# VHH binders against a8x493r558to705, part 8

Target 1, 148 residues: a8x493r558to705
Amino acid sequence: QWLENALDMTNCRLLRVAGESKKNFVNDSPFLLINEASVYMLARHIDMDVQDILTRFRSNIVVRGLPPFIEDTAKRLSIENLEFEVVDKCTRCEMICVDPMTGEKDPSLLLALRDYRNKQKMTFGIYIRQSNFEPGQFVEAGSAVRFF

## First folded at step 4 (VHH)

Design qa18 (framework vhh_vobarilizumab_d1)
Fold by ESMFold2-Fast, scan of step 4:
Parts: structure tokens; sequence; C-alpha cells
Structure qa18 (fold): chain B 148 residues (1-148), chain A 120 residues (1-120)
């Protein structure tokens, strides 16, 4: 069955969503999901803080406990009883070069992404959209995440 | 639940120094972006300095080279070392906790503030 083929790791959990509380994911626009392990790999390559990269990438959802870049191949995922489809990969542009605190422009992150990923599109993260009709449902930090 | 308690403010002469501290509790301090903001009488809130979990820092042009932000993750404490203080640095200084996944300038908790007065 398809559930048996899910990427289900004992430590794969929802790390955070925007705000410090539960979030309703029913929305017309897709949400940006980032894998924390992927950020750690990029951070090691560039010698930059994980938190700085996460802030620059402006993610809605961060997951923990997955192998780096496994999200690149994901088709679907679930967070508890909510189901999501992967709509597209997130292509990064020079917005990530602008320091959120100072407005200073530094091309280092974009250059590192180009060098590290060696991909023309410079993708990092995935756009997801809720696929089942579950109005008013919420999730929280620590919620189980499964990729399909 | 989440608490941020600032200390170290006071009256100081121009050219003097002060060190502000912010004691944090109720969240995983080591993983959060932290910042110092200030608000002078009759003015809006101004970002002073910020620090990411790994130690990368950013400063407002008005304080660059004079102020140093730092953190002690073992003690859940944020610091602001203020040198070469000027009368225009007079303000209430606030410790702010950023969202782990927040956009630029997004903060979900602020401390009560500590007053810094620079006057001759």
Amino acid sequence: as target 1 above (148 residues)
Amino acid sequence: EVQLVESGGGLVQPGGSLRLSCAASGFTFSRNYMAWYRQAPGKGRELVAGIYSGGSTSYADSVKGRFTISRDNAKNTLYLQMNSLRPEDTAVYYCAKGYTLGWYGEFDYWGQGTLVTVSS
C-alpha cells in the first residue's frame, strides 16, 4: 500500500509553522516547506547560520528528521490527518541576497546555492497545498510528518 | 509562558558605556533569532541589533561600530554592549524574540523594556 512506501522516520516531525500556535492550512496559495537537514548541509557549505538561511528563505513550514534534500523528490505528504500535494519546487532569486536586518546585499547565499546544488533553477524547498477537505483542522510543533 | 526580562539600563554620561542583558525563558532560546529594539520618546520603534542562533549579527547604521550584540545559549541570555554612548541613544531598549520561521522583522514576543538615558 502507498502508506507502506512513505518516508516515515521516528524523528520526522513538524518543527515550526508561522506563529507559535496551531495553524489552519486551507488557503488558495501554496505553503513553502523547508527541510531543516537540507539547510544544515547548505549552511556547512557556506559557513552561514542555519537560522539566517531559514529567515532568508521565508518558509512557512519547517520539518526535521529527514535526510537532506529528500523533499526534492516528494509527491505528497501528510501532517497528522492532513494531506498535502507537492505543487512545485521553490526557485530562489536575489531576494535571498538581502540581509533582513540591515538591507545589505550579499550574493553569498545565492552563489553558494548555485555552487552546492549545481542546478540551473537553484531550487530549495517545496510548495505544498492541502489536498483533503478537512476544514478547521490544525497541527502543532511535534506533529508527525510522512512523505510519499 | 514566554518571558523576556531586560536589565542593565540606567543614566550614563555621553561617551560612557552600558551593558544590557535579557533573560529568556519558556522557549528554546538557542534556536531563536533575537534582537534589540529601542524607542525614544515621541518616536517609533527602531531595530538596533540582531543575532541569529549561530552568532551572525546585524546592526543599524546609527550604532554600527559602537554596539555589540551577543548571546549565551547555555544561560538563555542576550546581551547588548553599548560603547561611546550619545544623547540620541536615549530610549527604552527592548529584547525581542523572533519567529523561528518568521519573515524579516517578525517577532512574537517583546520584553517590558529597560530605560537608557544618556545625559550630561
Scores: ipSAE 0.006, ipTM 0.256, lowest interface PAE 10.5, mean pLDDT 75

Design qa19 (framework vhh_vobarilizumab_d1)
Fold by ESMFold2-Fast, scan of step 4:
Structure qa19 (fold): chain B 148 residues (1-148), chain A 120 residues (1-120)
Amino acid sequence: as target 1 above (148 residues)
Amino acid sequence: EVQLVESGGGLVQPGGSLRLSCAASGFTFSRNYMAWYRQAPGKGRELVAGIYSGGSTSYADSVKGRFTISRDNAKNTLYLQMNSLRPEDTAVYYCAKGYSLPWYPEFDYWGQGTLVTVSS
């Protein structure tokens, strides 16, 4: 099943990595990964700009080319030759309600997320941790991403 | 293929003005957050100004009131109007596309840059 899903996602690409395009993923804290397609689904529901939502969510990694919300079921992924395990789902709080440029507070995004998802969880995105250690490795935008 | 081509840099005296342009291609410009970054000699890159797809803008405190960012979605062009220029504005100015903000310079593409020198 997972192999078939990975093969169906052959066009999945790394869209963005926070800070710099070349980044060492060795870190005690997990990285936050967001699926662009999932953001597009939420954006259409709330009538908010996709870029604004991505900015508010403060993801470390953005991927493109996946079906919406497929990341919710992932156990492992690879970016090029780097292997990652999924540690947890990201639960969102009122921080996403603050416009990062202006400081204005608008509860719409959090309320829409609560309504749109399952009313059970305000989760959006996944935390991942590198599982194969190779010091000094970096990735670029456009790198191939596979989910398992 | 994404391309960002900056132009409009040059030598200007303190108090002068310059208008930078960035010609964008290879993506849907009208949907993207766009920004201007600069890198002064011996320093890291800093965000100067950003503009959301909907037209909302943001500025670094050092340029607020002096610089104006704008976009022409029909021409796929980003602009930076720089007024009351100071020697400390001397830097290479980069056009960038992406999703990020003043405290997180997280963009997925930068242009080649255009040099702005403010000196007498």
Scores: ipSAE 0.000, ipTM 0.136, lowest interface PAE 15.3, mean pLDDT 74

Design qa2 (framework vhh_vobarilizumab_d1)
Fold by ESMFold2-Fast, scan of step 4:
Structure qa2 (fold): chain B 148 residues (1-148), chain A 120 residues (1-120)
Amino acid sequence: as target 1 above (148 residues)
Amino acid sequence: EVQLVESGGGLVQPGGSLRLSCAASGFTFSRNYMAWYRQAPGKGRELVAGIYSGGSTSYADSVKGRFTISRDNAKNTLYLQMNSLRPEDTAVYYCAKGYRLEWYPEFDYWGQGTLVTVSS
């Protein structure tokens, strides 16, 4: 298992992009990136499914194969040949308490996040912006991801 | 301890119907994505239908229009209504909490399965 974990750290992959298996980054607005392993740790704490948490968090990009919360300390990352800078951490608010499909409110996720992070700031995920833009650049599920 | 207990499988003729049930315990059923998977002899497990905590559903193309997934949060029970059954629907059907992930198997929660045989 330690060998498998080491391979996962060196072979981080793009798991999905919202609504698409491919994405051309043409927007200069930041994208929200979430680490799947971090979601699993939170899901364990709250006894809530990973899919429900991901849906509530409204991530644009989900990555896999990294240690939990390593994204919190990242300054830069690459997805294949695309380079991104981390511009901010995503502070969560009441919106994650609302099921985006039904409108039902449950404060448990926000409270669990506060408790789990053991901090007053309820951050989860990072905002990233492409630092080098060239027309025709695409990413897709399975693309290699590297954090710096 | 998460427990999932399937029932309702059996032998049915082509064109027939069956309703599968899954009794869930040991977790907050109403907050969790639930799914039905199946595994035919000699094949891997495939997702048949899923239902999000909010009630939205998804289906494999092979079963769309024939199968309906539903949940009863008051009874902690997941259902799969199977209509217009075909021989290729023959499989062991599994109730699952969440979805299978190879990197994090500790989140793979599956029932024992219930056998559905479609033959004359």
Scores: ipSAE 0.006, ipTM 0.257, lowest interface PAE 10.1, mean pLDDT 76

Design qa20 (framework vhh_gocatamig_d2)
Fold by ESMFold2-Fast, scan of step 4:
Structure qa20 (fold): chain B 148 residues (1-148), chain A 120 residues (1-120)
Amino acid sequence: as target 1 above (148 residues)
Amino acid sequence: EVQLVESGGGLVQPGGSLTLSCAASGFTFSRNYLAWYRQAPGKKRELVAGIYSGGSTVYMDSVKGRFTISRDNAKNSVYLQMNSLRAEDTAVYYCAKGYRLSWYPEFDYWGQGTLVTVSS
């Protein structure tokens, strides 16, 4: 259980969660999670702003404190007392080429992702689904995240 | 390759104004987030203001309404207009290219810094 032990030693934090309190992770649709360190590696490769990449990727959850791309191998995670299972990797398409603020199209991010991540079929981020029910539980920025 | 060069620091009286400039080279300026950080003696370096490629800005609470960050993509320059200066604004001011500075310092680029002293 090298991976589990290594991840338990990582200071993983929830940076951002999008959505309404009424969805509170009890929605049956998967949530899209990305690792901030992975975005840094991509941003360095393509000379693009990290925040613009984060905005274009439209993730529900952003975590920090993990090694780049470790999320690609995760099977389960917890945020405080909430448990999640990884249901799939997120395959990126032309939607990331559209600036969500302006509607302008720039294919550079998708082309760079294709070049950089072609062995991973242009995936970036993971879909997660809540696996337990904890009524009244909330998560917020700074909440502890553990991957398994 | 990446270079950031600050200028405009100096001695100014409380209530005065100062404009800092940062000239950038070695990257696609128009696509990148630029920020001003400051560091007072014995303190950690802290974010003062940031500007995204699209023009959106972020400010630390204590400078909101007093400082204005702006960019000129044609000149590859970012500016910090500082008004109503206070003694606690005394620091070395750094221009930076990078997101989440202080967490992933290996991905951040810093200028040499410019000293701002606010005293009577």
Scores: ipSAE 0.011, ipTM 0.248, lowest interface PAE 9.4, mean pLDDT 75

Design qa21 (framework vhh_lunsekimig_d3)
Fold by ESMFold2-Fast, scan of step 4:
Structure qa21 (fold): chain B 148 residues (1-148), chain A 120 residues (1-120)
Amino acid sequence: as target 1 above (148 residues)
Amino acid sequence: EVQLVESGGGVVQPGGSLRLSCAASGFTFSRNYLYWYRQAAGIERELIASIYSGGSTNYVDSVKGRFTISRDNSENTMYLQMNSLRAEDTGLYYCAKGYRLSWYPEFDYWGQGTLVTVSS
């Protein structure tokens, strides 16, 4: 149903940039990308709010309107005319159990992720790095995203 | 089944106070973000306050310093304490569970609303 909504947004793969409406990817450091549809699947499984999970996961980029977990098998992606390579999957540690605003610890999220995902690796999200050199270009909220 | 039931609305004079309550059931209250939205005449429904599972809060600028959102996880209830009420605070107040209606509205849940009228 949520998947039907995402598919109904024909080729409208939108990007939200965390903390900013505009971001420059000229740094060589990888960025953490989370697929919101994947978060909704996890949230449904563990009965936790999507916003809470996103806040705890500390992503740089959130993409919307894409099938859940499509990011897990992607090798590259484009955001508008910028191209990125997938460097690695993000393995989560107990930091996601710490409330980012209060510092309170609750192991539930990490335990639930272990149950829901790969039992030997608690991965969620991907690290990406710009693969084409275009200094000074920016990514803005609402930009189109395509996975390859 | 997720249920959210608001109460505490009423008629109050400018400068007065009201305390709204939202009784919740059908989900793990302690692990979820909760929201207060307001639907005022001529204005789209707007998010006015939020509280996450750990207790941190956010407010729209127009209510900062006047409204206080809180939660009682043992009672599965969220509150909105409204002080120094103004005519522009008049509206139907909804509690909600969910995240950003525009992408996956089927995951957002709303109460029926409670009416707050600030008379001049």
Scores: ipSAE 0.012, ipTM 0.345, lowest interface PAE 7.9, mean pLDDT 75

Design qa22 (framework vhh_7pa5_2)
Fold by ESMFold2-Fast, scan of step 4:
Structure qa22 (fold): chain B 148 residues (1-148), chain A 121 residues (1-121)
Amino acid sequence: as target 1 above (148 residues)
Amino acid sequence: QVQLVESGGGMVQPGGSLRLSCAASGFTFSRNYMSWVRRAPGKGPEWVSTIYSSGGSTSYADSVKGRFTISRDNAKNTLYLQMNSLKPEDTALYYCAKGYTLEWYPEFDYWGQGTQVTVSS
């Protein structure tokens, strides 16, 4: 029942991968996936650029075409013919408060998460793990993403 | 050719409930995500909720989680928003939108005319 309950999303695409190509292996190390629309929601609660937030979040994978925070309920996903399972939600810490270019500390992003999410744990993004072997598969910007 | 017609708004006291409807035509409703977006006086549009084409998956703004329920009837080409435990801060013009519509996207595919919801004590 791997393919059942696929989200009927025609516009969901891989926006970027952090300098990586996924080929021909199963990996036990989880990847961090961020939904661009969720970042836009957060950005509006603080005066920050979306790209600045994405840089601070240090995501491996960014997807576009999803409603905000729909990734919080995802169990599985595919990128082209690669299959992934959702391992956990990502809890954020003070490292997102440090500007990677200047080293300046700004707590606004972490405070915005606390206030916006109304949760004791400040989660943003999901950890995913490749669940099957697929030889020769290359994942790049524009690749189709399906959530289950 | 695309038409979205909202209804069901009105005046209600805090703690009350309202059910909004949106009648859609001019596109294949069953193949499109649908959203509710609201605009309070003097504010920009705020995304409220999105429902997937099948109706099986939904998403909500944190401000309405647990109080609002989005649903759809693909046989009737109709979108719904059940609003419970209404608060004064929910006072806004509510729009039906084709697809998912976020305030930071400069263009919406299609909007309805809107229906006014006023929550006042």
Scores: ipSAE 0.000, ipTM 0.165, lowest interface PAE 14.9, mean pLDDT 72

Design qa23 (framework vhh_8k46_1)
Fold by ESMFold2-Fast, scan of step 4:
Structure qa23 (fold): chain B 148 residues (1-148), chain A 121 residues (1-121)
Amino acid sequence: as target 1 above (148 residues)
Amino acid sequence: AVQLQASGGGFVQPGGSLRLSCAASGFTFSRNYMGWFRQAPGKEREFVSAIYSSGGSTYYADSVKGRFTISRDNSKNTVYLQMNSLRAEDTATYYCAKGYTLEWYPEFDYWGQGTQVTVSS
């Protein structure tokens, strides 16, 4: 059946690396990683475009091909041969309720997180930091991602 | 509100061809995978084909492999099913379906109104 192929997590890929993160991952501040599958699960429960959710969440890195919310339990990950450690979970505040284009306040996204994540403190996404300091590394869309 | 309008069905002789179309609205079409299902009289609904959001990956039921081709046009919010070498057992009402893309576990959460395909001499 085709569903058996879809359960193969070896297809986990880097979907997006935003802005300054494209150049390298050597930085004082941790990077915010979001799992696309987690966003789609949230999006199906609210009348909001997936791209709007990603914009409101301000993610640096988006990954595809993982089970929803598997990132919540991760301790480490790799993107190709780069190694990362999970520093913390990202706790969301009322800022995600403000439309970045209009400035209008809409509590729907925060309420959806509260309902969906009643055992979490409205967390969505993880902060990661590079753990191997090898110069000259470059990653791009399609790069393999593995969670540990 | 999600709307899926399937069209292109009709009467066709065995060995003939038909192209079905599904016009989608009410969601971000380019971000969702799409599929086709069919249901013959007195039978359960069965999976026919699926296409991922970019059009880069397609899947087919064994009963239609090599005969049917799924495609999409994200600029027109439309998914298509080209059906060749039609057989009497392909007679069914065909439904297009909206998925939400989990690359690891594709599922469908909405079916539109169907279009009838009848293959008979």
Scores: ipSAE 0.000, ipTM 0.097, lowest interface PAE 18.3, mean pLDDT 73

Design qa24 (framework vhh_vobarilizumab_d1)
Fold by ESMFold2-Fast, scan of step 4:
Structure qa24 (fold): chain B 148 residues (1-148), chain A 120 residues (1-120)
Amino acid sequence: as target 1 above (148 residues)
Amino acid sequence: EVQLVESGGGLVQPGGSLRLSCAASGFKFSRNYMAWYRQAPGKGRELVAGIYSGGSTSYADSVKGRFTISRDNAKNTLYLQMNSLRPEDTAVYYCAKGYTLEWYPEFDYWGQGTLVTVSS
């Protein structure tokens, strides 16, 4: 018998939201969600600070408590009582090689991603859009996240 | 444990010079944005100078041409050379470890500070 799902006690939580500890999703624009575990997996192959990687990936939302790259298969998710659909995967280009503060180029992150994906499409992160059109709702760090 | 220890502050006359040092430990110094901030009595903290991992520097307009920030990655040490000091430079100077977040540096650790007094 398979009991993995019933024994999965890892709580998935919202770790960071861009600009503020609380976020209003009322504008229906897609948001970029990054899985922290996926960043750590990629970071094992490069000499770069995890916060620098998150900044280079332009993460709007960061979640913790998931297996690496499980977000690649997600169709929908909830953050507390807010419902989101996965719109697409985020394809990465040379922009992640550019330090946003200095403009200096370092190809390490893109090369690590290329190698991880075995020269398939170089995606990292997912675009999500609120699927429930209820106004005035907020999320904050520590909010419960569920993937479907 | 991240530690930042500032030194080199003191009393100096207007027009004088001081060199501040910050000894860093507990993190990969060479990969981090580092900065000097100052706080004058009754004022908020202000950014004085920053230096990025690649060596590029930025300065507040009030100190451009007078102060020079530098780093020694082999010694895990940050420096601030202060020349042509003015009474308005009187402040506690703080070394800060930062990281980039959404195009702007943010700071997650600060040192204890070193007092610089410029008076005649």
Scores: ipSAE 0.000, ipTM 0.125, lowest interface PAE 16.2, mean pLDDT 73

Design qa25 (framework vhh_vobarilizumab_d1)
Fold by ESMFold2-Fast, scan of step 4:
Structure qa25 (fold): chain B 148 residues (1-148), chain A 120 residues (1-120)
Amino acid sequence: as target 1 above (148 residues)
Amino acid sequence: EVQLVESGGGLVQPGGSLRLSCAASGFTFSRNYMAWYRQAPGKGRELVAGIYSGGSTSYADSVKGRFTISRDNAKNTLYLQMNSLRPEDTAVYYCAKGYLLSWYPEYDYWGQGTLVTVSS
C-alpha cells in the first residue's frame, strides 16, 4: 500500500534531489518538482513502476506527504529557509516514451497521461525557481517543505 | 542495514555461460530498482543491466541479446544470466541498489563484487 504510506506522513518532506541528496539551489535554471503521491496515483492507473515514471519524467526534486495533485495549485513554496516561486506547470511530450538506457520507444505513458489527466492538458509536475538568495545554503532529504 | 552479496563469478572459456547472483537484505527488495555494473581492469564502472520493481528491464548495447537480468522477490535475489561470453566481458561485476531520479542512474549502495574472467 504505497499510497497509504505516502499520505501517512505528518509533514511534507523533501524525498530526493536528482544526482545527490544535498544540493545548492543557486542555479538560475528552474527545477522540476514532482509530488510522490501524484506519481503513485498515475502508477496505479497505468500499472507502471513508480521509479520508471520518475526517471522518464526527469524529476529534479521529489516531495512526499502531500495529497495527490495539490502541487497543481501551488504559487510558492519553501524548503527549510529557501523560498521558491512556481514558474509554470510541466507539459509532457514524447520524451517520456523513451527508455533512457535502451532508447526503445513505448507510447503507453504519454497515452495514459493524456487519458488520465485530460486529453487537452498533458501536465505533470511544476517548475520552481529560488526567489530568495543566500549563498552557501543547502537542502537534503528530509528537509521540511511548505506550500502556499 | 543494507547488504548486497554477489556470487557466481569464475573463469570461463569464450562462448561459455555464467549466472551471477546477488543476495539482498536490509530493505524491501520487491520495491527497489536493482542493477548490475562491471569494471574491467584499467576502466571505469559501467552499467550492464537494470531491472525495475515492476520487472521491466534495460541493457547496455554491448550485452543486448547475450545477457538477461532477472529477480526473484520471494528469495530477495537478483540474477544476471551471461551467455556467449567474450574476453571483453572480463571484469568485476557489482550488484547495486538504486533509485532512478534523473537521466542517469543514482545508486544507494554497492556490493563487494564478483570476478568474471573470460579466457582460454
Scores: ipSAE 0.006, ipTM 0.135, lowest interface PAE 11.9, mean pLDDT 75

Design qa26 (framework vhh_vobarilizumab_d1)
Fold by ESMFold2-Fast, scan of step 4:
Structure qa26 (fold): chain B 148 residues (1-148), chain A 120 residues (1-120)
Amino acid sequence: as target 1 above (148 residues)
Amino acid sequence: EVQLVESGGGLVQPGGSLRLSCAASGFTFSRNYMAWYRQAPGKGRELVAGIYSGGSTSYADSVKGRFTISRDNAKNTLYLQMNSLRPEDTAVYYCAKGYVLEWYDEFDYWGQGTLVTVSS
């Protein structure tokens, strides 16, 4: 157990969860979490709407109400009564350059990541894994999220 | 290079209607969040309505049910349809390009504004 204080920001909420993640958190690959505020900050450096960036990033989980990039320093988080550990940062590749609607290639998003973030690593988002299963729990949009 | 040009303001009587337009250039309009702000005499600027690239909208409580924000991506134009106007709607209305979060608003560019006066 630990005595770390939760980083509880005003209106820190779960915005979206993929259907598979809702039913199967206890096994499988780590889940990709994206912070909406971080997407808005990146959007300022490219001529692209936040909705388009979110679609290209293909996250499992999107959270709202946090300061931009605070997820980069997180070690653990909770969604309601479920506990998660951060296992790695997500390094982005050229797949985010493909428009999912048109198939057109546009390097703007990858170039913005290179310029906005540390140039040695083009990371955006974190991989998380459930660390302590609590039976009978479920998550949905609007669920409280806390980082530790 | 980014330009936002508002039009459609004017003098109207209480209960009347006006439609504001914002002609956008210098960026990919269809990919960006757009908003209308207003500033009444002697007051700060306030968000009136916003619209995401995908069409989702938000409104200030004071204008819900009376104002409608919309966009025409083919014409690079943002609109604000204002119905049932009240004297307290009197303000300079500004078009803005930017981003909205639940806990703050951030805008990159603003237009010069168009004056709306509601009086009898």
Scores: ipSAE 0.000, ipTM 0.199, lowest interface PAE 11.1, mean pLDDT 74

Design qa27 (framework vhh_vobarilizumab_d1)
Fold by ESMFold2-Fast, scan of step 4:
Structure qa27 (fold): chain B 148 residues (1-148), chain A 120 residues (1-120)
Amino acid sequence: as target 1 above (148 residues)
Amino acid sequence: EVQLVESGGGLVQPGGSLRLSCAASGFTFSRNYMAWYRQAPGKGRELVAGIYSGGSTSYADSVKGRFTISRDNAKNTLYLQMNSLRPEDTAVYYCARGYTLEWYPEFDYWGQGTLVTVSS
């Protein structure tokens, strides 16, 4: 199991930064970060495709190399030399029931998330905001991520 | 120079199996998300299966339970094991290097493709 592996924070990497988030993080709106390992555990629990879950969750940033759900306890993080603060947890709503490619509605993911994350009130992922000023900076896949 | 070379395609009868391979060079294979796409004549490209550097996988609903994607980082090779093949699986299959998903998959390099024909 991935849950049985020892914690290794040095292997945490940026996998994906969606759209305009690739250019810089000076936007006024918070960015949504998801931990790949958390998605994997949810997918295993509900027998659902990881790709489908990632597409439905509409995250800005995906990270790898962390234990599942460790992001729930994070207060701050860095991506290379950019510093971020955690603003809130992301509570999921009916939008994850709509297939982005077909428009078909299926309540299964939201119901499964409610049951699986019973004690976390359907939260999945965290909202983050950049806390330091670095004009012209951007990040790419493979960039180092550190939580603290 | 990034290079992706597919092999293993061919003619197979319905219910048969094929294993596709993709030999990768010119980049650090072990760190990249990799995927298989397919395209039937006159149709658009369809994402078939993807695999993260850590081994987590994703599949299109049309192939889930029948196809298995895997990687061998020591050999810089991506595989697609295709079982219980159907006529509708007939297509050119492409190996692709990419990033994690957005609203749509993002990929920056594709191979030349290998033809899979499922017909009696």
Scores: ipSAE 0.000, ipTM 0.127, lowest interface PAE 14.9, mean pLDDT 74

Design qa28 (framework vhh_vobarilizumab_d1)
Fold by ESMFold2-Fast, scan of step 4:
Structure qa28 (fold): chain B 148 residues (1-148), chain A 120 residues (1-120)
Amino acid sequence: as target 1 above (148 residues)
Amino acid sequence: EVQLVESGGGLVQPGGSLRLSCAASGFTFSRNYMAWYRQAPGKGRELVAGIYSGGDTEYADSVKGRFTISRDNAKNTLYLQMNSLRPEDTAVYYCAKGYTLSWYPEFDYWGQGTLVTVSS
């Protein structure tokens, strides 16, 4: 496909699924997908652990093997045989400033995100919705991911 | 200890030019959004120009095309090149670090300002 040919993204994999080792996409609510490389670049901009950022972003699905921020241009993707459409970009608000374990408020992540993204507003991640549902289909860590 | 020190202000004729500088210390300059604000007598502070860590810029409509903001990360210095100056540009110009958040004032850092007077 044109993205993989241009960027050599043949080893894109599902890294993590929140709360489950397998994910069954039966809800009509969109899922939040985060690119690990994008988080890594943001983490290098601030003194914060990648896992702490992922937790604060409340990521549902994390993918690896892609260039930073390539997800911002995607319209469609597949995970194994499941097809997804990109519904919207995720705009971040003050909720990412609250530590989910302690309730402490720290604006550093939001300020760093605003600065780092330049004119992108404060978007980070994409909302995706399954377009070809079939009962019994699952995704798990290591599943192949393809962006279109 | 965040410190911002402005310089380069002065008296200039309408149509003239000035270059303001802001020497920054006490934080990682290259990772921060930096901005110039100004305050004319009897008015509140207003954004003049901002520059993101990656180099993208934003300008107030009143100065777009006349002013250019830039940064030198190696020298931890912010600049404002002001061309085609007008009497309405007369103000104290302030260097600012980051975005201001009224609910978290520890991130509101300003320099002491440098006066720019545009008159014949």
Scores: ipSAE 0.005, ipTM 0.221, lowest interface PAE 11.9, mean pLDDT 76

Design qa29 (framework vhh_vobarilizumab_d1)
Fold by ESMFold2-Fast, scan of step 4:
Structure qa29 (fold): chain B 148 residues (1-148), chain A 121 residues (1-121)
Amino acid sequence: as target 1 above (148 residues)
Amino acid sequence: EVQLVESGGGLVQPGGSLRLSCAASGFTFSRNYMAWYRQAPGKGRELVAGIYSGGSTSYADSVKGRFTISRDNAKNTLYLQMNSLRPEDTAVYYCAKGYTLSGWYPEFDYWGQGTLVTVSS
């Protein structure tokens, strides 16, 4: 169902960027991106709040409008006119066991991720790095996202 | 516009129980992270319990197993059920409204005026 998936990706939008409403992506450090649909799938599996999971995952970028886990197979993406390469998958650790607000420790999310992802590196999300540069480029919520 | 009004505080004996309420208005309560903070005399504010829009809850280690946070979205009301109260729970308790400025972490933009809880013989 490759063709249907490719066509469905035309409706993908940037939902959120950490720090500020507009962000310049030009630097050496990769950004952590997660797909909202993937979070919803995990949330249904464990019966956990989507916002709680998002808070624990501490991602830089959240995208909407994609099929769950399509980000796992992506090599490249664009946000408007900015091009990004996928440099690695994000392996999750015990940090997601801690609620950042209260400090409460709960292993449920990490255990659920282990079970849900079949113990394969417990990955969730991808690291991306900008592959092109033009001064003054910014990205904001609502920007179009395309995966390749 | 945004208002948070706490009630239910009072004097209780050690081992007793109290239920705090926070009446919220001026925003879409059902979509917001909500929390209870407390401040004991001469100390800083401590986050006691939080509840996400979908109902997931979390607690400070000092109250886990004794306190229960809950919400009634139809009534725009936040609750804190406090059981097995201890003298060290004596504090002014504040209701707080969260929003997500940094993209993922609930931050607080409004606080109530507080309700006093005193645990003593």
Scores: ipSAE 0.318, ipTM 0.724, lowest interface PAE 3.0, mean pLDDT 81

